# Ledger of designs, part 27: VHH binders against PH domain leucine-rich repeat-containing protein phosphatase 2 (PHLPP2)

Target 1, 249 residues: PH domain leucine-rich repeat-containing protein phosphatase 2 (PHLPP2), of Homo sapiens (Human) (q6zvd8r785to1033)
Amino acid sequence: SHGLAEMAGQRNKLCVSALAMDSFAEGVGAVYGMFDGDRNEELPRLLQCTMADVLLEEVQQSTNDTVFMANTFLVSHRKLGMAGQKLGSSALLCYIRPDTADPASSFSLTVANVGTCQAVLCRGGKPVPLSKVFSLEQDPEEAQRVKDQKAIITEDNKVNGVTCCTRMLGCTYLYPWILPKPHISSTPLTIQDELLILGNKALWEHLSYTEAVNAVRHVQDPLAAAKKLCTLAQSYGCQDNVGAMVVYL
Key: E = the ipSAE of ESMFold2; O = the ipSAE of OpenDDE; V2 = 0.75 times the mean of E and O plus 0.25 times the DockQ between their complexes.

## First folded at step 19 (VHH; framework vhh_gefurulimab)

Design j01 (from i02 with Y112V; at its last read DockQ between E and O 0.87; V2 from the best seeds 0.79)
Fold by OpenDDE, last read:
Structure j01 (fold): chain B 249 residues (1-249), chain A 123 residues (1-123)
Amino acid sequence: as target 1 above (249 residues)
Amino acid sequence: EVQLVESGGGLVKPGGSLRLSCAASGFTFSSYDAAWFRQAPGKEREFVSAIRSGGSETYADSVKGRFTISRDNAKNSLYLQMNSLRAEDTAVYYCAADEYELYDTFAEAYDVWGQGTLVTVSS
């Protein structure tokens, strides 16, 4: 089961969207996603409508989690470009499937992300981050990569004045500086795994992983949990669009 | 340091042949998919050919039957034999590599790139 909350805050538009399919791939798995277009509301919606279908096709072609996720993001990225989208979006996908590699585990979780959306697993009451943000500020290796490729970095630390993130869906005109290459992590799910939190940039700017887990760990209703996270972020001064999804495992 | 270095480019007459080489260093090239891309002046970078770690080859329609991609894992090298060259083949040719079986025609799939070698086909 899952709960989703999205709040516009002081903005007049909602530029965060989410994907939730408790039944996926012939009912054997589940897929959850969150997309953040920052100031663009169209891209997140487009990804909400398209990425699950792409994922479904890719998981049928490959059983390798790195391959089908990477291809999912590549294809999604290309589709955005073909649609003439010049802007970029953060994208997070969480795919739960039967575990074929570890006989001790019934299911595995594969998480892939570009941009600033992140997933956190609650394992034994402790947060386990499953995402990575590639940005000029947070990743020196990425910063060096784009510099080596002669990117223009503005004074506000943006690639060509567009984004601080070096991994995004969209912004196809900023290749090769902006890449649709996600961070991918896979883990077997165990009885110690309680819940999964998906959140956008605004959520994680205001809540630590530990605080988020502690806030929802004892909440019985996942919708109430998601709302609580967003409300908590707002109480800390979040004025931007904030999105949270809580998946009970 | 992970590096790809192209060589073998130059001036050739139409109908002529060239062989490009790409030398890999700093990583286990044999485990990587490899590809050639090219970029002509004023045009976007385009896919030319790819060879999987398993040896399967793919070609763009424009070069099929004329170009042959090959690899020597012992030498950590990638090659492109170009025959029956045409003026439209004029471009900077780039070598690229990726660790996974991703869509080989997508430039975005490749993580490692060379600096390129210029091929000019002119009478």
Scores: ipSAE 0.768, ipTM 0.887, lowest interface PAE 0.7, mean pLDDT 95
Fold by ESMFold2, look of step 19:
Structure j01 (fold): chain B 249 residues (1-249), chain A 123 residues (1-123)
Amino acid sequence: as target 1 above (249 residues)
Amino acid sequence: EVQLVESGGGLVKPGGSLRLSCAASGFTFSSYDAAWFRQAPGKEREFVSAIRSGGSETYADSVKGRFTISRDNAKNSLYLQMNSLRAEDTAVYYCAADEYELYDTFAEAYDVWGQGTLVTVSS
C-alpha cells in the first residue's frame, strides 16, 4: 500500500506529481514514481500519465534491470517530443517485482532516477538511499562533465542559467549538457525492509534521511505518513512545492 | 582512463572513400555496443551506424549501401568504411560506446564518446 502528499507551498501551481500502481503488469509487481518540473506542471503530468506504460513494454524486452530501466527513461524522454524541448523534469521511478532467481518467495526493488527526487528505503529501521542527486552542487563528477562539455555555469550555479540539475527528462535543447540517462540501483527485499519513501528536492532539503524514516516508521496509515513528512518540511521553513510518498513493503 | 579516440578524417572529393578508426582503451570493448554519430556545424548530432557486441549492425537510411561498420575486438577498435561520399556527409564523426544493450540509434544511450574527427567532402 501507499500514501501520497503534495503541497504547493507559496507557488501559484503544483509542479510535482506522482505515479503509484500497487498492482502492475497484471498484478505481478508494483510501480511508484515522482516527477518534479520545478516551474512547469506539464512535464510531470505527462510522465505521470505515460511512464508506467513505457516500463511495461520495456520489461517485456529485457530481464536486465539496468537495460529496461535505462530504456524506460530514454523512451520517456523521447516521447515528450516538443513539450520536452525547453521544459524538463526530475524523474524517479521505483519498480518492485518478484525476484528473478526465486520469483515465488521474494521480491526485488529497482530504483532509477534523473534530477533531484530521491528514494530512501527503511531497512531494519535505518535509511538506505537508493538514488543519486544529479545537481552541480552535490555531484562533482557531473559538474566536471558539464564543464568539460563547455556549458556556461552561471553565478546562480545553473547550467546555462537554466537549471541546477545535470540530468532530467526533457530540456532536449540543452543536450549534451543535460542528460536523460538515469542512475539505477537494485536490491533484493527481505523482511528487514519496512518502507520506501519517495520525495522531491524540497522534502530532502528540510528533512534528513534518518528524520524522515523515524517520522513515518510507526505511522500505520501511509497517507498520514506522507502528509506528516510534508508538514514537517513546511514547519522547517519549506515554501516550495513539496511531495512525499510512503510505500509499505 | 576510459576513452575513445577517432582517426582517419580528412578532405576528400565527392565520390571518394575514407576509412575511420576508433581506438578504445580503459574498458572491455568486446562487451560494449559501439556506434558512429556525426554532427555538421549548426545541426544536431545524428546517428550513422552501430554494431552490437554480438555483431549485429544498424545503419541510418542515408548511409545504407555506402558505409560499412566493423569492429576488431582483439585490437579494441571500431571502424567505419565510407564509400561514395557526398557533400552532405561533411561533419565531425564521433565514436560512441555503451556497456548495455540500449536503443542503438539514441545518442543519449551511449556513455563513452570520442572527441571527433572531421570529414570534409568538397572539390
Scores: ipSAE 0.770, ipTM 0.903, lowest interface PAE 0.9, mean pLDDT 92
ESMFold2 (binder alone), look of step 19: mean pLDDT 84; pTM 0.855
OpenDDE, look of step 19: ipSAE 0.564; ipTM 0.805
ESMFold2, look of step 20: ipSAE 0.714; ipTM 0.882
ESMFold2 (binder alone), look of step 20: mean pLDDT 84; pTM 0.858
OpenDDE, look of step 20: ipSAE 0.451; ipTM 0.750
ESMFold2, fold request of step 21: ipSAE 0.744, 0.739, 0.737; ipTM 0.893, 0.894, 0.888
ESMFold2 (binder alone), fold request of step 21: mean pLDDT 85, 84, 84; pTM 0.863, 0.863, 0.863
OpenDDE, fold request of step 21: ipSAE 0.746, 0.763, 0.729; ipTM 0.879, 0.886, 0.872
ESMFold2, last read: ipSAE 0.756, 0.747, 0.737; ipTM 0.897, 0.896, 0.890
ESMFold2 (binder alone), last read: mean pLDDT 85, 85, 85; pTM 0.863, 0.865, 0.863
OpenDDE, last read: ipSAE 0.750, 0.692; ipTM 0.880, 0.857

Design j02 (from i02 with D111E; at its last look DockQ between E and O 0.64; V2 from the best seeds 0.00; counts 0 for: pae E 3.4 > 2)
Fold by ESMFold2, look of step 19:
Structure j02 (fold): chain B 249 residues (1-249), chain A 123 residues (1-123)
Amino acid sequence: as target 1 above (249 residues)
Amino acid sequence: EVQLVESGGGLVKPGGSLRLSCAASGFTFSSYDAAWFRQAPGKEREFVSAIRSGGSETYADSVKGRFTISRDNAKNSLYLQMNSLRAEDTAVYYCAADEYELYDTFAEAYEYWGQGTLVTVSS
């Protein structure tokens, strides 16, 4: 089960979209995603509508989760076509399936992301981050890669004056400075794994991982949990689009 | 620090041959897929050939039968033997590598790139 909350804040557009399928085609798994276009609503909506179908195709071509997740992002990136020339989106995708090592008794979770949407697992009451923040400020190796490719980093800390984010789907005119290849992590799920939180940049700028887990850990209704996260972010001063999804495991 | 360094480019006449080399360092080359891409002036970077860590080879239709990719894992090197060169083969040739078996022809699949070596095919 899951709960999703998305709040526009003081903006007149909602540029955050989410994907939630508790029963992914043929009932073999579940998929959850979050997409943030910053100032554009077009790319998150396209990804929301198409990315699960791309994943379905790719899981049938490979059993290696690094391969099918990376290819899902690469194919989805190319399918944006003209819409993805100058527009970009953060993308976060979580796939839960029977564990390949022990499918009869356990599940595995694979998380892939570009951009700044993040997934946090509550394991034994403690936050376990499963994604990577792709930004010039938080990732020195990404910043060095971008500099080695001779991008201009402007005074406002942006790649060619456009974005602080070093990976995203779309923005193809900034290739190879901005890459669509995701960070991917996979972990078997156990009884210690209580819930999964997906959130956009705005959520995590206002709540620590520990605070988010503590706020929702004992909330019984996942929709109420997701709304609590968004209202907490707003109470701490968030005026931007904020999105949160809570998945009970 | 991961490095890929191409060499062997130059000027050749149509019908001639060149052998490109790419020296890899800073990672376990034998575990990586490797590829050649090329970029002609005013054109997008295009796939030429790839060789998997397991030895499987892929070629673009435009070079099949004329170009041969190979690797020497003991020397951490990737090669491209280019025969029967044509004017349209003129481009900067790039060496690329990635640790996963992703779609070969997608430039976006490769995380590591060399600086390129120029091949000019002209009378």
Scores: ipSAE 0.361, ipTM 0.714, lowest interface PAE 3.4, mean pLDDT 89
Fold by OpenDDE, look of step 19:
Structure j02 (fold): chain B 249 residues (1-249), chain A 123 residues (1-123)
Amino acid sequence: as target 1 above (249 residues)
Amino acid sequence: EVQLVESGGGLVKPGGSLRLSCAASGFTFSSYDAAWFRQAPGKEREFVSAIRSGGSETYADSVKGRFTISRDNAKNSLYLQMNSLRAEDTAVYYCAADEYELYDTFAEAYEYWGQGTLVTVSS
């Protein structure tokens, strides 16, 4: 089960969209996603409508989680077409599937992300981050990559003054500085895994992973949990669009 | 620092041959997927050929039978042997590399690019 909450900030434009399929791939898996266009609403909506279908196709082509997930993002990026030429979006996908080693007793979680959307797993009451943000500020290796590619970095630490994130869907005109290559992590799910939190930039700027987990761990309704996270972020001064999804495992 | 440097471009007559080279630094080519793309004036960059880290080769239909991609691990270099060149082969040719085994025909799949080398096929 899952709960989703999205709260508009001061700009009155909701640029966050989400994907939630408790039944995926003939009912044997689940897919959850969050997309944040920051100032644009178009790409998040497009991704919401396309990425699950693309994933479904790619998982049929490869059993390798890195391959099918990376290809999912690549194909989705291409499908944005002209809309993705100048616009960009963060994208987070969480795919739960039966473990191939023991499909009868266990599941695996694969998480992929570009941009600033992040997923956190609650394992034994502790947060386990499953995402990585590729930014000039946070990733020296990534910063070096774009420098090696002779990117123009502005004083405010943005590629061509557009974005500080070097992995996104869209922004095709900034290729190859901005890549549609996600961070990918996979983990077997265990009995200690309680819930999964998906959040956008605004959420994680205001809540620590620990705080988020503690806030929702004892909430019975996942929708209430998601709302609580957004409300909590707002109480801490969040003025931007905030999105949270809580998936009970 | 990762760098790809193309060379070997130039003017050639139709039916002629040319060999392009791409020298890699900062990484080992043998561990990466590598590809050649080309871009003609006013056109989009298009896939030409790719070689996987495992050695498998792919070619665009337009160059099959005429072009051959190869790699020299000792020299950390990628090559494109172009035979039976045509006017429509005129373009800037780019070398690309990526560590992921993704769709090899997608430019977006490649993280690293060279500056390109111009090939002009003209009578």
Scores: ipSAE 0.578, ipTM 0.802, lowest interface PAE 0.9, mean pLDDT 93
ESMFold2 (binder alone), look of step 19: mean pLDDT 85; pTM 0.867

Design j03 (from i02 with A50V; at its last look DockQ between E and O 0.52; V2 from the best seeds 0.00; counts 0 for: pae E 3.3 > 2)
Fold by OpenDDE, look of step 19:
Structure j03 (fold): chain B 249 residues (1-249), chain A 123 residues (1-123)
Amino acid sequence: as target 1 above (249 residues)
Amino acid sequence: EVQLVESGGGLVKPGGSLRLSCAASGFTFSSYDAAWFRQAPGKEREFVSVIRSGGSETYADSVKGRFTISRDNAKNSLYLQMNSLRAEDTAVYYCAADEYELYDTFAEAYDYWGQGTLVTVSS
């Protein structure tokens, strides 16, 4: 089961969209996603409508989690077409599937992301981050990559003054500085795994992983949990669009 | 610092041959998928060939049987032997490298690019 909450900030435009399929791939898996366009609503909506279908096709072609997930993002990026020429979006995708080693008793979680959306797993009451943010500020290696490619970096630490993130869907006019290549992580799910939190930039700017997990661990309703996270972020001064999804495992 | 430097481009007559080279620095080609792309004036950049870290090769249909991709690990270099050149092969040729073994035909998968070398096939 899952709960989703999205709260508009001072800006009247909600640029966050989400994907939630408790039943996926003929009912043997589940897919959850979050997309944040920051200032645009178009790409998040497009991704919401297309990315699950792309994933479904890719998982049929490969059983390798890195392969099918990477391809999912690349194909999705291409499908944005002209809309993705100047616009960009963060994208987070969580895929739960039966473990191939023991499909009867265990599941695996694969998480992929570009941009600033992040997923956190609650394992034994502790947060386990499953995402990586590729930004000029947070990833020196990635920063060096774009420098090596002769990117223009502005004083505010943005590629061509557009974005601090060097991995995104869209922004094709900033290729090869901005790439649609996701961070990918996979983990078997265990009995210690309680829930999964998906959040956008605004959420994680205001809540630590630990704080987020502690806030929702004892909430029975996942929707209430998601709302609680957003409300908590707002109480801490969040003025931007905030999105949270809580998936009970 | 990672750099890719293409060379070997030039003017050649139809039916002629040319060998392109790409010298890599700052990383080892053998650990990456290495590819050639080309871009003709007014056209999109298109996939030409890839040699994967595992050694397998793939070619675009338009160049299959005429072009051969290879690498020299000792020289940390990538090559493209182009035979039976045609006017439609005229383009700037780019060397590229990526860590993903997936969708090798997608330019968006590649992290690093050279500046390109111009190949002109004309009578």
Scores: ipSAE 0.334, ipTM 0.692, lowest interface PAE 1.6, mean pLDDT 92
Fold by ESMFold2, look of step 19:
Order: structure tokens, then C-alpha cells, then sequence
Structure j03 (fold): chain B 249 residues (1-249), chain A 123 residues (1-123)
């Protein structure tokens, strides 16, 4: 089961969206996603409506986690067409499927992301981050890559004055400085794995991984858990769009 | 350190031929898909041809029958034989490689790129 909360804060628009399918691929798998367009609401809504269908096709073509997740992001990026020329979105996708490759587990979790949305797994009460923050400030290798490719980094620390993100879906006019190829992480799930938290940049700017896990670990209702994360971020001063999803495993 | 280095570009008259080479180092070349892309001034980078680790080949429609891709895994080298060249083939040609068999006609699928070699087809 899952719970989702999205709050506009002091913004006029909600530019965060989410995707949740507790039953996916003939009822045996599950998909969860979060998308953040920063100042645009169009791309997160397009991705919310399309990425699960793209993933469904890609898992039928390959059993390799890196292949079907990378292809899902690449195809979804291309399907944005003109809408993704000047607009971009962070994208985070989590796929849970049956897996018999590890005798200690019956399911595997694959997480893929571009941008600044993050997934954190609660394993034995401890946070396990499963995503990579693709920003100039937090990823020195990405910052160096865009500099080596002669991107203009403005005084406010943005690629061509547009975004601090070095990877996202869309923004095709900034290729190859901004790339759609995701970070991908896979792990087998066991009984130690209690829950999964998805959150946008605003959530994780205001809550540590440990704070987030502790806040929701014993909350019985996943919707209440997701709302608690967002209200905690707001109580710590967040005025931006904030989104949180809590998935019970 | 991963490196891809193209060579063999130059000035050629329409109808002529050129052979491009790409020397790969710093990874197990034989396990990778290897491709050529090109970019004309003011245009987006476009797919030319790929030869996969298993040896299968794909060509863009605009070059089918005129260009031949090949690889020599013992020498870690990729080649592009370009025949019947046209003015429209004028571009910087890039060598690219990727570890996984992704959608290999998408430039965004490739992690490794060379610096490019200029091909000019002019009367």
C-alpha cells in the first residue's frame, strides 16, 4: 500500500506529480514515481500519464534492470517532443517485481532517477538512499562534466542560467549539458525492508534521511505518513512545492 | 581512462570516398555497442550507423548502401567506409560507445564519445 501528499506551499501552481500502481504487469509488480517540473506543471503531468506504459513495454523486452530502466527514461524523454524542448522535469521511478535470483528474497526493487527527487528505503530502521542528486552543488563529477563540455554556468550556479540540475527529462535544447540517462540502483527486498519514501527536492532540503524514516516508521496509515513528512518540511520553513510518497513493503 | 579518438576526416569531392577510424581504449571494446553519429553546422547530432557487440549492424536510411560500418575487436577499432559522398554528408563525425544494448540510435544512450573528425564534401 501507499500514501501520497503534495502541497503547493506558497506557490500558485503545483509542479510536482506522482505515479502509483500497487498492481502492475499482470498484478505481480508495483510502480511508484515522482516528477518535479520546478516552475512548470506540464511535464510532470505528461510523465505521470505516460511513464508506466513505457516501463511496461520495456520490461517485456529485457530482464536486465539497467536496460529496461534506462530505456524507459530515454523513450519517455523522446516522447516529450516539443513540450520537452525548453521545459524539463526531475523524474524518479521505483519498480518492484518478483525475483528468484536471491534465495533470501522474493522481490527486487529497482530505482532510477534524473534530477533531484530521491528515494530512501527503510531497512531495519535505517535509511538507505537509492538515488543520486544530479545538481551542480551536490555532484562534483557532474559539475565537472558540464564545465568540460563548455556549458555557461551563471553566477547563480545554473547551467546556461536555467537550472541547477545536470540531468532531467526534457530540456532537449540544452543537450549535451543536461542529460536524460538515469542513475539506476537495484536491491533485493527482505523482511528487513519496512518502507520506501519518495520525495522531491524541497522535502529533502528540509528533512534528513534519518528524520524522514523516524517520522513515518511507526505510522500505520501511509497517507498520514506522507502528510506528516510534508507538514514537517513546512514547519521547518519550506514554502516551496513539496511532495512525499510513503510505500509500505 | 576511457578514450575514443576519431581520424580520417578531410575534404572530398562529391562522389568520392573516405574511411573513418576510431581508436578505443580504457574499456573492453568487444563488449560494447559502437556507433557513428554526425553533426552538421546548425543541426542536431544525428545517427549514422551502429555495430553491436554481437556483430549486427544498423544504418540510417540516408546512408544505407553507401556507408559500411565495421569493427576490429583485436585492435579496439571502429571503422566507417563512406562511399558516394554527397554535400549533405558534410559534418563532424563522432565515434560513440555504450556498455548496454539500449536504444542504440538515440545519441542519449551513449556514455562515451570521441572529439569528432570533420568531413567536408565540396565541389
Amino acid sequence: as target 1 above (249 residues)
Amino acid sequence: EVQLVESGGGLVKPGGSLRLSCAASGFTFSSYDAAWFRQAPGKEREFVSVIRSGGSETYADSVKGRFTISRDNAKNSLYLQMNSLRAEDTAVYYCAADEYELYDTFAEAYDYWGQGTLVTVSS
Scores: ipSAE 0.378, ipTM 0.745, lowest interface PAE 3.3, mean pLDDT 89
ESMFold2 (binder alone), look of step 19: mean pLDDT 86; pTM 0.883

Design j04 (from i02 with S56D; at its last look DockQ between E and O 0.57; V2 from the best seeds 0.62)
Fold by ESMFold2, look of step 19:
Structure j04 (fold): chain B 249 residues (1-249), chain A 123 residues (1-123)
Amino acid sequence: as target 1 above (249 residues)
Amino acid sequence: EVQLVESGGGLVKPGGSLRLSCAASGFTFSSYDAAWFRQAPGKEREFVSAIRSGGDETYADSVKGRFTISRDNAKNSLYLQMNSLRAEDTAVYYCAADEYELYDTFAEAYDYWGQGTLVTVSS
């Protein structure tokens, strides 16, 4: 089960969207995603509508979670076509499926992301981050890669004055400075795994991982949990689009 | 430190041949997929040829029958034999590699890239 909250804040557009499918791949798995277009609503909606279908095709081609998740992001990036030439989106995708490799677990969770949306797993009451923040500020190796490829880093710390993100879906005109290849992590799920939190940049700028887990860990309704996260971020001064999804495991 | 270093570029007349090499270091080359891409001035980087760790080869239509990709895992090296060269083959040629069997014609699929070697085909 899951709950989703998205709040526009002080902005007149909602450029965050989410994907949740409890009956994915003929009911053998589940997929959850979050997409943030920053100033555009178009790409998050396109990804929301198409990315699960791409994943469905890719899981038929490979059993390797790194392969089918990476190919899902690469194909989705290419399928954006002209809509993704100048526009970009953070993308976060979580896929839960039967685990074929771990006798101690019946399910595995694979998380893939570009951009600044993050997934945090609550395991035994403690946060386990499962994603990577692809930004000039937080990833010095990505910052060095972009500089080595001769991108201009403007005074406001943006790649060619456009974005602080070093990876996203779309923005194809900025290749190879901005890349669509995701960070991917996998973990077997056990009884210690209580819930999964997906959130956009604005959520995690205002809540620590521990604070987010503590805020929702004892909330029984996942929709109420997701709303609590967004409301907390707003109470701490968030004025931007904020989105949160809470998935109970 | 992971490195891919191309060599063998140069000036050649139309109809001529060149052999490009790419020396890999800092990783287990034999388990990686490898590829050649090229970029002409003012154009997008384009796929030329790829060879999987298992030996399967892929070629762009524009080079089929003229170019041959090969690898020597004992020497950690990738090669591109270019025959019947044409003016439109003029470009900087890049060696690329990736650990996973992703879509081999997508430049975005490859983590590691060389700095390129210039091939100029001119009368």
Scores: ipSAE 0.719, ipTM 0.883, lowest interface PAE 1.1, mean pLDDT 91
Fold by OpenDDE, look of step 19:
Structure j04 (fold): chain B 249 residues (1-249), chain A 123 residues (1-123)
Amino acid sequence: as target 1 above (249 residues)
Amino acid sequence: EVQLVESGGGLVKPGGSLRLSCAASGFTFSSYDAAWFRQAPGKEREFVSAIRSGGDETYADSVKGRFTISRDNAKNSLYLQMNSLRAEDTAVYYCAADEYELYDTFAEAYDYWGQGTLVTVSS
């Protein structure tokens, strides 16, 4: 089961969209996603409508989680077409599937992301981050990559003054500095895994992973949990669009 | 610092042959997927050929049977042997590398690029 909450900030435009399929791939898996366009609403909506279908096709072609997930993002990126030429979006995708080693008793979670959306797993009451933010500020290796490719970095630490993130869907006019290649992580799910939190930039700017997990661990309703996270972020001064999804495992 | 440097471009007559080279520095090609792309004036960059880290080769239909991609691990270099060249093969040819086993034809999969070498096929 899952709960989703999205709260508009001072900007009357909700640029966050989400994907939630408790039943996926003929009912043997589940897919959850969050997309944040920051200032645009178009790409998040497009991704919400297309990315699950792309994933479904890719998982049929490969059993390798890195391969099918990476291809999902690349194909989705292409499908944005002209809309993705100048616009960009963060994208987070969580895929739960039966473990191939023991499909009867265990599941695996694969998480992929570009941009600033992140997923956190609650394992034994502790947060386990499953995402990585590729930004000039947070990833020296990534910063070096774009420098090696002769990117123009502005004083405010943005590629061509557009974005600090070097991995996004869209922004095709900034290729090859901005890439649609996601961070990918996979983990078997265990009995210690309680829930999964998906959040956008605004959420994680205001809540630590630990605080988020502690806030929702004892909430029975996942929707209430998601709302609680957003409300908590707002109470801490969040003025931007905030989105949270809580998936009970 | 990662660098890809293409060489071997030039003027050639139709039916002629040319061998392009790409020298890599700052990383090991053998651990990466590598590819050749080309861009003709006024056209989009298009896939030419790729070689996986595992050695599998792929080619665009337009170059199959004429072009051959190869790698020299000792020299950390990528090559493109081009035979039976045609006027439509005129383009700037780019070397590219990526870490993922992704769609070979997707330029977006490749995170490192050379500056390119010009190939002109003209009578």
Scores: ipSAE 0.543, ipTM 0.791, lowest interface PAE 0.9, mean pLDDT 93
ESMFold2 (binder alone), look of step 19: mean pLDDT 83; pTM 0.845

